# VH-VL binders against q0atu2, part 17

Target 1, 119 residues: q0atu2
Amino acid sequence: MLDKKARIRTSREYRNVFEKGKRLSGRFLIIYYVENALDNNRFGFITNKKIGMAVIRNRIKRQLRAIVREYQGQVKNKHDIVLVARAGIGKSSFEGMEKDYIAIMKKAGLFARNANKID

## First folded at step 1 (VH-VL)

Design f16 (framework fv_recibokibart)
Fold by ESMFold2-Fast, scan of step 1:
Parts: structure tokens; C-alpha cells; sequence
Structure f16 (fold): chain C 119 residues (1-119), chain A 121 residues (1-121), chain B 108 residues (1-108)
């Protein structure tokens, strides 16, 4: 479970990321990201109805949070990052989502050099 | 800060339609689902459905399918719920609500004040 | 659809007493998607407990939630006069979003 401090909880904070942030698309995920003025990273998650029923969307959110938690030690400090699930994510495996997340974060330059997966 | 303001009370005849509005302020309207719920006098809450204000996509409770239409206008951050072919048991307070603080949990943390719709002959 | 059954329908107690409110689901619900609301007459519902056990902002620590699977409980350790209201459980682990029928907590 992500620490409460590591979660984007208010829509004002989501708005800041969407309006001022950069955007990168992967196969199953889109990320929006911006530097923050805090001493930590914060993550937000958006799953649209096009993904499927609430059960599927909530499973996807839980799995994405688990992936983010797993790799949080590799993320460069002081960023607000919002993950938006694309419609096709409902048909992806956990491994597929994890692979896509890693690829996007590396492409964005958000993974620290020589960082390894953490649990 | 976050506020949902609904339109005023309506009195309708059986067979008519009613359209209730919910104006959102203090947050990114398109970032969060808007839900609608019904509460008949002296009764519990009943979920009618939800709309994604970003896409316009809707998901309705089967009980209301065919009689309810949810729409939104992003230029004025307002959501609408229209209920058609009104009957006496549609008399209720109708609420809009959103999952603003943390959409992971899919809870309803901000609610409008409610709109009383009375269906009488 | 998942049916949420609350018991009792009405609970008559005095200030200072302990209240235990039950919510039973017709099939398993992830704890993350089971929430409780408080509603007073003439007012909109207010989020009270979310994710089965987390207090919403500003909710007194005399309120606690617990449970998993199909059996969830809201407990008030020592009732205050302001706690007398109707409490609803809600799930959105599965569509459609459903509410229990409510437990009315009334002064004896």
C-alpha cells in the first residue's frame, strides 16, 4: 500500500499535474508528471469506464498502486505523477502493466540511474 | 472549496420529465466521476448511475435504464440528470455526488444539497 | 448485483452506550470498496468510514470500522447525542454501486 503522503488526493493537485505537466504514452498507461515543491513523490491514478466494470477498474487501480509501490525507490525525488489507464489495460496481465510502467518511467527520465526494483 | 450546487425543487405531473442540474466548483470537473442517487421519503439511498465528465460516458443502474439520461456541460462544470415518464414513486430527493478526495476507493465524499422532485396529479 | 443487508434496522440506545451496526454483503466485497455514511434528517449523506476501517477527515476516534469478505461492522464506543442518525453502508467493488437499507440509531 502506498504511504498516504505519496498519494495525490485532491483534484487541485491533479489539475496542477494535468495543466503544467509533461505527458508520455505507453501501451496501457499514460503518465502526466511535474516537479513538485515537496520532499517526496506523489502518485495519482485515473481509470475510466471504457476499461470495464467497477470490479475491473478497481482491480487495475490496486495493481497499479502495487507496481508503483514496488518501484518507488527508483523514482527521482520531488515529482507529482498521475497514471491514466488506457482502455486496453483491462486485458493486460500484471506483468504487462509492470513492464509498461517501467518503460514509460525510463523514457520520461524519471527513474534514477542504476536504480533497482525494490519491494 | 469543493462545492456541488443543485437546481431547485420541482413539481411534475405523471408522465412528464424532469432535468436536475449539479454545478461543480473548486476542483477539476473532468477529473472525477459524478454520481446520482435517489432517496424516496423515509427511505434509504438508491444509486441511479454515474457519468465521466471527461468522456461523457455513462453507466446506469438497470432499474433506471431507459428512463434516465445523464449529460454534462464542461464549459460551465455542470452535470445533468434527466428522468422521463415520471410516476408517483419517483417522488424523492435526488443527490449528485463525486469521489473527489481519492478516486481509488470509489467513495462519495462531496454531495450536493439535494433536489426534491414531487410527482403528483 | 451485490445486496447489502444492514442490521438492526433500528437501534434504540442512550448516550454513553456502545453501538454495533452490521452490514452483510450477498457476495464478497473487497474491504477497499466498503464505506459507511452518516445521514441526519434534511441533510445529504456524509462519508464517515471508507475502505472498511479508515475514518474520513474530522470523524471522532470513537468510531471504528472493521470486517472483510461479506461481514462488516461499524462500532461507536461511547455514543454522544450528535451520533444519533441513520448509517448506510455502501459498496462499489461491483457494479451497480449499492447501499444498504440503513440502520437508524435513535435515542431511547
Amino acid sequence: as target 1 above (119 residues)
Amino acid sequence: QVQLVQSGAEVKKPGASVKVSCKASGYTFTGYYMHWAKQAPGQGLEWIGEINPNSGGTNYNQKFQGRVTMTRDTSISTAYMELSRLRSDDTAVYYCATDYEDSYYEFLDYWGQGTLVTVSS
Amino acid sequence: QIVLTQSPGTLSLSPGERATLSCRASQSVSSSYLHWYQQKPGQAPRLWIYGASSRATGIPDRFSGSGSGTDFTLTISRLEPEDFATYYCQQYGSSPLTFGQGTKLEIK
Scores: ipSAE 0.005, ipTM 0.554, lowest interface PAE 13.3, mean pLDDT 85

Design f17 (framework fv_recibokibart)
Fold by ESMFold2-Fast, scan of step 1:
Structure f17 (fold): chain C 119 residues (1-119), chain A 121 residues (1-121), chain B 108 residues (1-108)
Amino acid sequence: as target 1 above (119 residues)
Amino acid sequence: QVQLVQSGAEVKKPGASVKVSCKASGYTFTGYYMHWAKQAPGQGLEWIGEINPNSGGTNYNQKFQGRVTMTRDTSISTAYMELSRLRSDDTAVYYCARQEYDDLWYEFDYWGQGTLVTVSS
Amino acid sequence: QIVLTQSPGTLSLSPGERATLSCRASQSVSSSYLHWYQQKPGQAPRLWIYGASSRATGIPDRFSGSGSGTDFTLTISRLEPEDFATYYCQQYGSSPLTFGQGTKLEIK
């Protein structure tokens, strides 16, 4: 769902965000984020096996990508952002994950101030 | 299989520096963070910091910032922790421990055997 | 910094008894970020319970972890001689990563 240019793809790039980035926790999500030297944002998604079986992890990852894509135009440019799913996210609704994402991104100061689409 | 082997005990004078090594085997060294922790005699554990063996990037506990330096040598799968300007309260067993990078809950699944550092005047 | 306070500091029991070890956090910690380690004298710590309630590989089912918010518990349903050790809780719900001071489980 996200264009390949907007995805963090390599383990090295993920580790860079974890190592140098800031961390903010929500109810179902943790984000790690750092400014990049590119002209665009990149997103990564971590759904480790503690969340549950592959079918649950794949559903969560698909849903998170859909949420990120919907709101990507409102994210401050030039950031690498990794979303890490917490234990218990498998019991959340799509709307619950979406609300958590919006809340975290606002707290992090990552949403553009002109983000009227979010309401 | 997975093993972390640390260097032997050290006795140092106040003001000296000590460099402890942790040699990893049985896994991809660059795929896991390496952490260091301190345990003074009869006391609990205290986190010192971490290194990313792939990038060489480090994060230190503020309490040790300015006195600790973490490095690694990927050619021999070894991580190092150097503590400078040693004081008597630095006498402790120092442990290395690994953490899987995509497990951001920071549990340590394997530990080194520990290195006793004694700071004696 | 989140302070983890373990109680009791020392717990004296006999084999066959139930042990209950507490870990209280100065601030709320998500269960995902609370872990327990066992340490025997002269040995390195070993991961015992992760994410508040999941047993690490090879850990007997007589061990169970529970809790949420600021109150976490490690329970040993029927003590075996090899269970007498010091147990530490650990969090990284907030930086810096911290450990509790430990509960020493000793033979009565």
Scores: ipSAE 0.000, ipTM 0.554, lowest interface PAE 12.0, mean pLDDT 85

Design f18 (framework fv_recibokibart)
Fold by ESMFold2-Fast, scan of step 1:
Structure f18 (fold): chain C 119 residues (1-119), chain A 122 residues (1-122), chain B 108 residues (1-108)
Amino acid sequence: as target 1 above (119 residues)
Amino acid sequence: QVQLVQSGAEVKKPGASVKVSCKASGYTFTGYYMHWAKQAPGQGLEWIGEINPNSGGTNYNQKFQGRVTMTRDTSISTAYMELSRLRSDDTAVYYCARESEYDVYDTYFDYWGQGTLVTVSS
Amino acid sequence: QIVLTQSPGTLSLSPGERATLSCRASQSVSSSYLHWYQQKPGQAPRLWIYGASSRATGIPDRFSGSGSGTDFTLTISRLEPEDFATYYCQQYGSSPLTFGQGTKLEIK
């Protein structure tokens, strides 16, 4: 699980990221991201009803949090980042979600390290 | 499980102030924004403002700016709305309402208090 | 501020009839941030439809919401006696948050 300080918790904070942030779409994920004034990164997760039943949405959220946690040291500091799961994510493997996350974060210029376990 | 219970009816003179409370239970009080709305007799709803119970940060409708103050006490999971310099047209039912947890690109008021009637008369 | 105009102000119908309630915004509102509340006399409003088209928990499927941009509609396919109430639309897309003036649905 991510530390509580690293999670976007309120609707207002989500709205700020959507209104001020940039958007990038991947195969299974969309990210919205903006620089914050804090000394840490914060992450939010959205799994809408079109993905499937609550049990599937909860599984996807847990897996995305695990991926984010695994790579959090590689993310450029001082960003609020919201991950939105696309409808097709329910059929993706864990590795597929992980690869998509890495690809999107690199494209966004949010990975501070040049090398990772995929590259 | 989630419940918002407001303080009882009040009668005030013009120029006085009134402080309405909203006690939350059944959820983590600091995890959800709280809003306040006004409904004059026989009229529709009007948004007054919001408070983040975690930070104490507030945002008010400009129509009420300068007369409204929102606060909270996290030790008793209670939000307050104080309206000053009361006028006869402040006679209304005042509601607190919880903002939904953001999950699906939307934000709405999922739970409401029962309302508090404030009557301003001389 | 975004002004929400509801029409008609009062709609007089009989049980069994279809009701169509309109909400028009003075500027575009994302459907994700347009909601409908039901209010009966002496009671607090209750969430009815959120995000323009999603029924809140426990709301019968005879209620449906639709619309986008500036035009939104709440439809009741076959009125039941318990449906007679005032319905308010609300936008949450821009501050200040605003409500329509309400449509009162009354028995003819």
Scores: ipSAE 0.007, ipTM 0.567, lowest interface PAE 9.3, mean pLDDT 85

Design f19 (framework fv_recibokibart)
Fold by ESMFold2-Fast, scan of step 1:
Structure f19 (fold): chain C 119 residues (1-119), chain A 122 residues (1-122), chain B 108 residues (1-108)
Amino acid sequence: as target 1 above (119 residues)
Amino acid sequence: QVQLVQSGAEVKKPGASVKVSCKASGYTFTGYYMHWAKQAPGQGLEWIGEINPNSGGTNYNQKFQGRVTMTRDTSISTAYMELSRLRSDDTAVYYCARGPEDYEYFDEFDYWGQGTLVTVSS
Amino acid sequence: QIVLTQSPGTLSLSPGERATLSCRASQSVSSSYLHWYQQKPGQAPRLWIYGASSRATGIPDRFSGSGSGTDFTLTISRLEPEDFATYYCQQYGSSPLTFGQGTKLEIK
């Protein structure tokens, strides 16, 4: 679970990220990201019906939040980032999602120079 | 099964107010936004606004701002839309529709109420 | 406000024919936020296609959606009698949420 202040909460906030942000596609994830005027990062998660049934979507969402939480210390400060799960994500392992997340965040330039897990 | 049941048709005079209800069942009422839309006779759909049943927070289409008020009663899983200072061009079928779960799912209006006809005439 | 323009306004066809319905946005809309609804006279709208291309539960495979940016299309490959209705596109991508004016599909 991420702290509430680290989550994008309203449709207006999500739309701002989609309209003004940059997009980068990975194997299982698409990220949209934009710098915010806050003193912290915020994350949003979209798992639409293309992925599968509600039980699958809810599992994916929990796993993505866990990955984001684990690596949040490596993310450049003051960004709103929305993760959109691609249809194929339902077939991925947790490790597969994690690897994809790290790869796309590095490619986006959003990870600090040393992208290590924080204790 | 998910179901949205709206209140019955109403006939009002210009200048009056109308309050339409939408009773939800078959899901966690506070987990999903409720939207309201207007459809004038023979015309298309127009979005009026949304309410978060959990917080009570609302967002209205500017066209209706100042005349519309959306509320809910979580104890009976019912949403309300009140439109004041009615005009003849408010004659329409009004629909409630279930929207995304606290904007976490940017899904469509997946379930709709049956509609409530409001007629404004002298 | 994003304006959605549907064309044609009315499409007269016979069962067995192909129907192509267009929805054009005044500015770019992410395909994830473009949806189509079917409405028959006296009934509430019903979700038909979501995210530009995904069929809603129970919708026959003769229906397909496509498009990105400003141009979106709903295609019915082989019309059945029950398909004659009004179809509305809708966008979630910007406030206020908006619908197109509708395309009425009618029997010749």
Scores: ipSAE 0.014, ipTM 0.571, lowest interface PAE 7.8, mean pLDDT 85

Design f2 (framework fv_recibokibart)
Fold by ESMFold2-Fast, scan of step 1:
Structure f2 (fold): chain C 119 residues (1-119), chain A 122 residues (1-122), chain B 108 residues (1-108)
Amino acid sequence: as target 1 above (119 residues)
Amino acid sequence: QVQLVQSGAEVKKPGASVKVSCKASGYTFTGYYMHWAKQAPGQGLEWIGEINPNSGGTNYNQKFQGRVTMTRDTSISTAYMELSRLRSDDTAVYYCARGDEYFYEDSGFDYWGQGTLVTVSS
Amino acid sequence: QIVLTQSPGTLSLSPGERATLSCRASQSVSSSYLHWYQQKPGQAPRLWIYGASSRATGIPDRFSGSGSGTDFTLTISRLEPEDFATYYCQQYGSSPLTFGQGTKLEIK
């Protein structure tokens, strides 16, 4: 689980990231990201109905939070980042989602090139 | 009716810069990403990048990174693409195209500008 | 980046015939993010099929799209004279967005 302070909570906060942020698309994920005025990063997660049934969406959301938690130490500070799961994610493995996350974060310039899991 | 109207043809010398405009009408300009694509004579399409017209945030294809700048003016619903340090292989038709609404990615480029021919010659 | 390879490069057929155009991706692309465009000489491309199988507004029902994973197909059941054009597939699945090299459909 991510700390409350590391999570985007309100519709208004999500809207701000979508409207002001940059976008980068991976195979299973899109990230929207914008620099914030805080001293920490915040993450949001969107799993919409085109992914599948609630059981699948809830599994994906849990797995994405686990991935983000594992790599949160490698993310450049002061960013609001929203992960949007794409339609094909329901058939992905955990490793596939993790690989996609690392690739898009590196490409966005939010990770070091050799970012690793938090010890 | 949705329309994207681009600026007219340009002839430039190598090393110069060109700035192409794309004026949007018939929809909420800030609600959709704007994309730019290149088509060299007799060749296929190549994606240059995108801009979020609401925020001004951009994402460029690495092939053009460092030479391309995308901007917009929301007061006149116009997007711009500037390409610098022009080379002969930049001779192409450049298109703007409307992409997805924020949050939705299951539509393609549903509306395109008419294209702007940029010729780079000495 | 994902490379899209279209085949054949040129397809020569007569009106009334069936056309089958292939688009193969170097890695898997969700069907939701595979799109097809039609382009005629001197014109901008036009969205033709989106999400692998959905016809864009105004597109005749003789056009159909199918496929998943790495293999996608655009089929024209009975060619009309106005269908002779270049068709491009596009993946919107990962950045950078990429297009296939195109299949030119020409009159035999």
Scores: ipSAE 0.006, ipTM 0.611, lowest interface PAE 9.7, mean pLDDT 86

Design f20 (framework fv_recibokibart)
Fold by ESMFold2-Fast, scan of step 1:
Structure f20 (fold): chain C 119 residues (1-119), chain A 122 residues (1-122), chain B 108 residues (1-108)
Amino acid sequence: as target 1 above (119 residues)
Amino acid sequence: QVQLVQSGAEVKKPGASVKVSCKASGYTFTGYYMHWAKQAPGQGLEWIGEINPNSGGTNYNQKFQGRVTMTRDTSISTAYMELSRLRSDDTAVYYCARDFYEDESGYYFDVWGQGTLVTVSS
Amino acid sequence: QIVLTQSPGTLSLSPGERATLSCRASQSVSSSYLHWYQQKPGQAPRLWIYGASSRATGIPDRFSGSGSGTDFTLTISRLEPEDFATYYCQQYGSSPLTFGQGTKLEIK
C-alpha cells in the first residue's frame, strides 16, 4: 500500500493533474503527470467499469499500487502522477502491467536513471 | 437505496439569504463529496461548488465566491448550501449531487437530489 | 474555464431513427472526466454515460458514448419514445466544473 502522503486524495488534486498535466499512453495504462510544489511524489489511480467487474478492478488497483510502491524510489521527485487503467488491462498479467508502467515512465522522463541511455 | 432528499421550495426577497438542505441516506455520508448545481428557468446546469463531508473542506466556483457557503452535519447526514445577498437572477432550481468514486475510479454525479426551487422576487 | 459546446441545440427526430449528439470542449478533457446526463422536464438530471463511453447502471445498450480530447459524441442507435429528453455533457477535469448548454431531443 502507498502511504497517505504519496496518494492524490482529493477530486481537486485529480482535476489539477488532468488540467495542467501531460499525457502518455501505454498498452494497458495512460499516465497524466505534472510537477508539484511538494517535497514528494503523489500517485492517483483510476479504474473504471470498462475494465470489468468490481473484483477485477479491485485486483488491478492493488497490483498497480504494488508496482508504483516498488518503483517509487526511481521516480523523479516532486510529481503528481495519475495512472488510468485501459479496458484491456483486465487480460494483462502482473508482469505485463509492470513492464508497461516502466516503459511509459521512462518515455515520460520520470525515472531518475534510464538504462537505455547508458553509454 | 441511495437517496438525496432536499428541503422544500423557498420564496425570498432581494438581499435575503437562503439555506437549502440535502439529506443523504443509504450510504456512508462522509465517504463521498457532495456538489451543488444551479439551473435557472429554461436554462442549463451551472456548477456552484463542492464539499468534502469528512473534512468540511469546500471549493466554490468563482462566480459564486463570497456569496455561497457550504456546510454539513455528519450526525444527521445532511449537507447545506447557503446563498446570500440574493438577486433576481438567483431564481433557479438548486440540486445537490453525490460525487461517486470507487477508490479514485472516476468522479461523476451518480445520484441527484430532487431539486429545490428558490424564487427571488420583490 | 473549459467551455462545452453542444450541437445541435435541438434535434427533431422520429422513433426508430439514429441520433448523434456532439459535445466540443474549448480545450482537451480527459475521457475519464467527460460525462453525459439525461434530464426530462420537471425532473433532476440522471447519470447516463460516464468516462465518455461507460453506460450507467440500467441504461439500455442502444446508447453509446465515444470521443477523446476535445470531441465527444453520444449516439442513440434506435430512438425509443422514452429517449426524448435534454442531454447535457459535463467535464470534471478542470475547475470550475462545467456543463454544455444541452441538446434537446424532440419528436418530429
Scores: ipSAE 0.006, ipTM 0.614, lowest interface PAE 9.6, mean pLDDT 86

Design f21 (framework fv_recibokibart)
Fold by ESMFold2-Fast, scan of step 1:
Structure f21 (fold): chain C 119 residues (1-119), chain A 121 residues (1-121), chain B 108 residues (1-108)
Amino acid sequence: as target 1 above (119 residues)
Amino acid sequence: QVQLVQSGAEVKKPGASVKVSCKASGYTFTGYYMHWAKQAPGQGLEWIGEINPNSGGTNYNQKFQGRVTMTRDTSISTAYMELSRLRSDDTAVYYCARHYDEEWSDYFDYWGQGTLVTVSS
Amino acid sequence: QIVLTQSPGTLSLSPGERATLSCRASQSVSSSYLHWYQQKPGQAPRLWIYGASSRATGIPDRFSGSGSGTDFTLTISRLEPEDFATYYCQQYGSSPLTFGQGTKLEIK
């Protein structure tokens, strides 16, 4: 799991990212991202009912957190980033989600360098 | 190494409440959801609900909603299930079970030994 | 809620025979969320087959699972004495999570 300091926690913080941030869509993920005034990155995760039941949505959230944690060191500092799972994510493999995440983060210009780990 | 150890058997009167504990060891307690299931004497298993030990968030089977409360204490890696307003048909063995996430699957990989709760007047 | 119906309720066989246990769902269940547990009297259930066809760690290869949609099967190719137990199917695809009523495999 990500440290509490690296998590977007409040509805107001989520709203700020949605209202002021940029949006980029991948195959299974949409990211919203904005530069913050902190010394660290923060991540938020949204899974809606179109993905499936609560047990499935919670599993997807845990897998996404694991992916984000693995590549945390490659993300440009001082950003708030919200990952929104698209309806089709339930049919994706862990590797498929990881690949999609890397692709969208690179396209967004959020990776400071190449990802430090390729599985 | 992974162990789930439950509290001992309890005998309660109708209308009372019972609180069963499940102490986890051998893994990171906050990393895995914990579920609870009921098994009446000679019967099959019935899912009661789940708790995320990290957040404290819960999801209950509607059949038990309003009578069941799941909590946890992360300082001692222990999950609790409290069932209130007990009835005779609550007599059962109650199990805790660890939820294991796999790429394409969610299942219960470890179970507690069970706690017998007897409700009688 | 998805209802899982197991058949037969009791299966009486001798060691060395083949056992076929059925689990039928009232609605389609992704095979990745259909599991089987073994339970012996006085013991907790134990994970046996997960994702319809994957054996849990330590489970002998005489056990196999198959199926998709609404029809799932647990097969034991040649029964050993230790295999006589109650087997439960379970779905994790939809809340509330549900179990079948169990098939008791008993010595004839």
Scores: ipSAE 0.000, ipTM 0.540, lowest interface PAE 14.9, mean pLDDT 85

Design f22 (framework fv_recibokibart)
Fold by ESMFold2-Fast, scan of step 1:
Structure f22 (fold): chain C 119 residues (1-119), chain A 122 residues (1-122), chain B 108 residues (1-108)
Amino acid sequence: as target 1 above (119 residues)
Amino acid sequence: QVQLVQSGAEVKKPGASVKVSCKASGYTFTGYYMHWAKQAPGQGLEWIGEINPNSGGTNYNQKFQGRVTMTRDTSISTAYMELSRLRSDDTAVYYCAREDTYYLDEGAFDIWGQGTLVTVSS
Amino acid sequence: QIVLTQSPGTLSLSPGERATLSCRASQSVSSSYLHWYQQKPGQAPRLWIYGASSRATGIPDRFSGSGSGTDFTLTISRLEPEDFATYYCQQYGSSPLTFGQGTKLEIK
């Protein structure tokens, strides 16, 4: 569901993120990320066959896109970010994937600081 | 069904230009890089360059130094390769090929056009 | 540029025999970016093995690929008549993209 300009679409663009980017691992997700020369963020999604059958991989991709869309306004601009699903993600809940995504993005410094400050 | 269909054979004189077309069907044209390769008679394959159909961005092999131009028309899902200042050693079959899905990041050429024979002779 | 050297240039064998085709790179190439294509006379090349060891869709299990670094191999365990063709290796790891010169597999 992400706008076309917000998606990493080609093998070459994925290769650039893997070769030049930084890597952080969460419980269910690995992110690779690098600053780009554009005025927007782009996201890529990888679900390997080790996760399960096509129906499971496609469900995971749709759920990850939904999570990324929900939080796109909080992501630091001008980054290419690839999400790689780990083998255990198939057994996670939507909420579990969402919490893992938020945790990794905050650790990477890609979310605004103190965005969820409470009294 | 995914396919790439190239324009027909051309006969050109030295110094002329040739423009070969490659029409894509059965997939999202802007989602995959397109590559061009040369095969001289009885010889192996030589990579000419690539184009991103989404952006129009290109990257060429330096051996073709200012003689090659790659373009595309997204309205008709067609890629073009123009080679100028033709020489006898440009006589070859020219292929377009699609780079495989971005999900895999292997960069393999999974779908090929049938080839276009360009003959450069007096 | 990375130069890919294939050996032998021509391999003459009979149906039923094992074929071993070599591809050697002048610099290290990630296995993910080493691919093999089959080409028959008058036809376009066809993707055969990708990522050094993965068979493309529809390719018989008598074909296997292996290797890493600078040394890659395509093996055909028992040749069938339809396997006699030219095989090219290719690297995607560095620009310009390059192909080997090809190994022509011919009937003895």
Scores: ipSAE 0.006, ipTM 0.563, lowest interface PAE 10.3, mean pLDDT 85

Design f23 (framework fv_recibokibart)
Fold by ESMFold2-Fast, scan of step 1:
Formats: sequence, C-alpha cells, structure tokens
Structure f23 (fold): chain C 119 residues (1-119), chain A 122 residues (1-122), chain B 108 residues (1-108)
Amino acid sequence: as target 1 above (119 residues)
Amino acid sequence: QVQLVQSGAEVKKPGASVKVSCKASGYTFTGYYMHWAKQAPGQGLEWIGEINPNSGGTNYNQKFQGRVTMTRDTSISTAYMELSRLRSDDTAVYYCARSDYEEYFGDWFDPWGQGTLVTVSS
Amino acid sequence: QIVLTQSPGTLSLSPGERATLSCRASQSVSSSYLHWYQQKPGQAPRLWIYGASSRATGIPDRFSGSGSGTDFTLTISRLEPEDFATYYCQQYGSSPLTFGQGTKLEIK
C-alpha cells in the first residue's frame, strides 16, 4: 500500500542499499539503510524462500508494507530502507513484527526518539 | 523454467560492429537487471555492463564505455549488446546473465545464457 | 576496482580428496556480495554458492563456502568426478563488478 514513489522496485536500487548502506538486525527483521538524494523515503521488502510458501511470503510482505505505511511519518527523511524478513518471521504475530520494526528503526536512529516525552 | 537463449556465433572483420541477442523466458523480463560478461579464449570472466529492462537505463564498465551499447525489446523479452569498432582482442565468448535479487544476499548471476562466440579476424 | 585473487591457479587432486579454494579481495567485501560459480569447458558458468556460504539450488552438501572481509574459501569435502571444473569467485559489492581469475580443479 505505499505510494509508488516510496517503493524501491529495481535490482539496482536494492543493490545500492546493500552496497552502501548500514545493516541492523532485529528479532524477525534485518534492515539495510542509506541516505538518498531524493525528497522522500523509499522502502524495499525481501521475503526469502526459506520463510515458506508464496502465500506466506506474500502475507508477510503485505503486513510489512502496512506497518511501514503506518509509521511513515516517524521516519527520518531522505532514506532508502530495505526490510529483509528472517526465517522465523512466519511464526510471528502482526504485533510482534510491528514491535520489532519500531525497535530496530529506533536503534538505527531512523525514528524520532522521545516521541511521547511531552505526553 | 527460467532460461536465457543467445544468438549464434559471429565472425567479423576489424572495425565492424556486432550485435548479440539474449532472449528471456520463464520470468517477468522487466523485473530483473540483465548483465553482459566477456570471456576471452583461455581466460576468466570480465563484466561489461548492465541494463534495467524496465527503464532501459544502462551502466557500463569504463573499459568498454564508448564502444558498447545495451538495449532491450520488452515485447519479445530480448536484451541486446552491440560492440562497435571491433579489435582482435574482442574475440571472446559473450554471456548474458540475469541478476537474481529475490533472496537477500544481494544480486548474483542466475541463470546465464549459453554464450555467443564472436571471432574478429581479417 | 576491487581485485579478487584466487589460489591456487590450478589444483590437481584425485576423487575422494578434500579441496580448499581461496579467494582474496584487495579490499573488504561484504559476505552477502561474494559468490562462487562453477564452469566446465564449453559451458556457461553456473551459480554455485551465493552470499559467501549459501548453496544454490541443487548443489550437493559436500560443497561449503565461508569467509568474511577479504578472505573467502570454497571447500569440497570429498571430490567426485563431476566436481572437476574451474571455479570463479565474484564480488557484487562495488562497481565495476569483478571476478577472480579462477581456480582449475583437475584430475591428478
């Protein structure tokens, strides 16, 4: 469900993130990320064949896109970010994937820190 | 089955141009980069460049820049590599290869075409 | 340009023996971008190991890859007759993409 300008679609764009980017591992997710020269963030999604059948991999991709879309406003501008699902993600709940995403994005310095400090 | 089929062997004179084709089948042609590599007789592999079949965008190894042109025709899922101003040291087998990126260890070449022998002789 | 140096250039062994093939990079390469290809005479290269340690589909478990940084290794635990071929390492981490010169496995 992300606007197409916010999606990484070509193998070159994925390669650039892997080649030049930093890596951070979570429980169910790995992120690769690099600053871009655009006015917006772009996201890529990879679900390895070892996660399971196509129906499971497609469900995971759909859920990850939904999570990314929900938290788009929290992400530091001008980054290309690739989310790679780990083998164990197939057993995770939606909430589990969401919590892992938030944790790794904060650890990477890509999310606002102390977002609820005023509240 | 995912497959790349290349055009047949060519014999050219020095100064001529050669255009090699690579026909893809069994996958979405526009979803994957196509690469070209050179292998001179008895030698190893050398990367020539890449094309994005979706956009037509190319990136060439500087060694071949100015003499190589990569194109594609999405209606027949075919990629082309043209090498101009041929020299004797261009005699080689030329391979096309798909950049597979479905798995997260970055891009790798799978599958490869069977190769096209180009002989440059007077 | 990242230079990949493979050693030895030629390795002469008998079926049943263990083979160890080395690939050294002139600068650090992420293991996720280092791959191995097998090539037999008259044939196209074939993906063998990707991401330094993952076997491609259909590749026997007697093949294993390892390494990180600048030093990578392809190991064949017990050679079979069909394993005699030239093996190339390749990096996909930096442009231009480069291959090693190859290690030729030949029957002793």
Scores: ipSAE 0.000, ipTM 0.565, lowest interface PAE 10.4, mean pLDDT 85

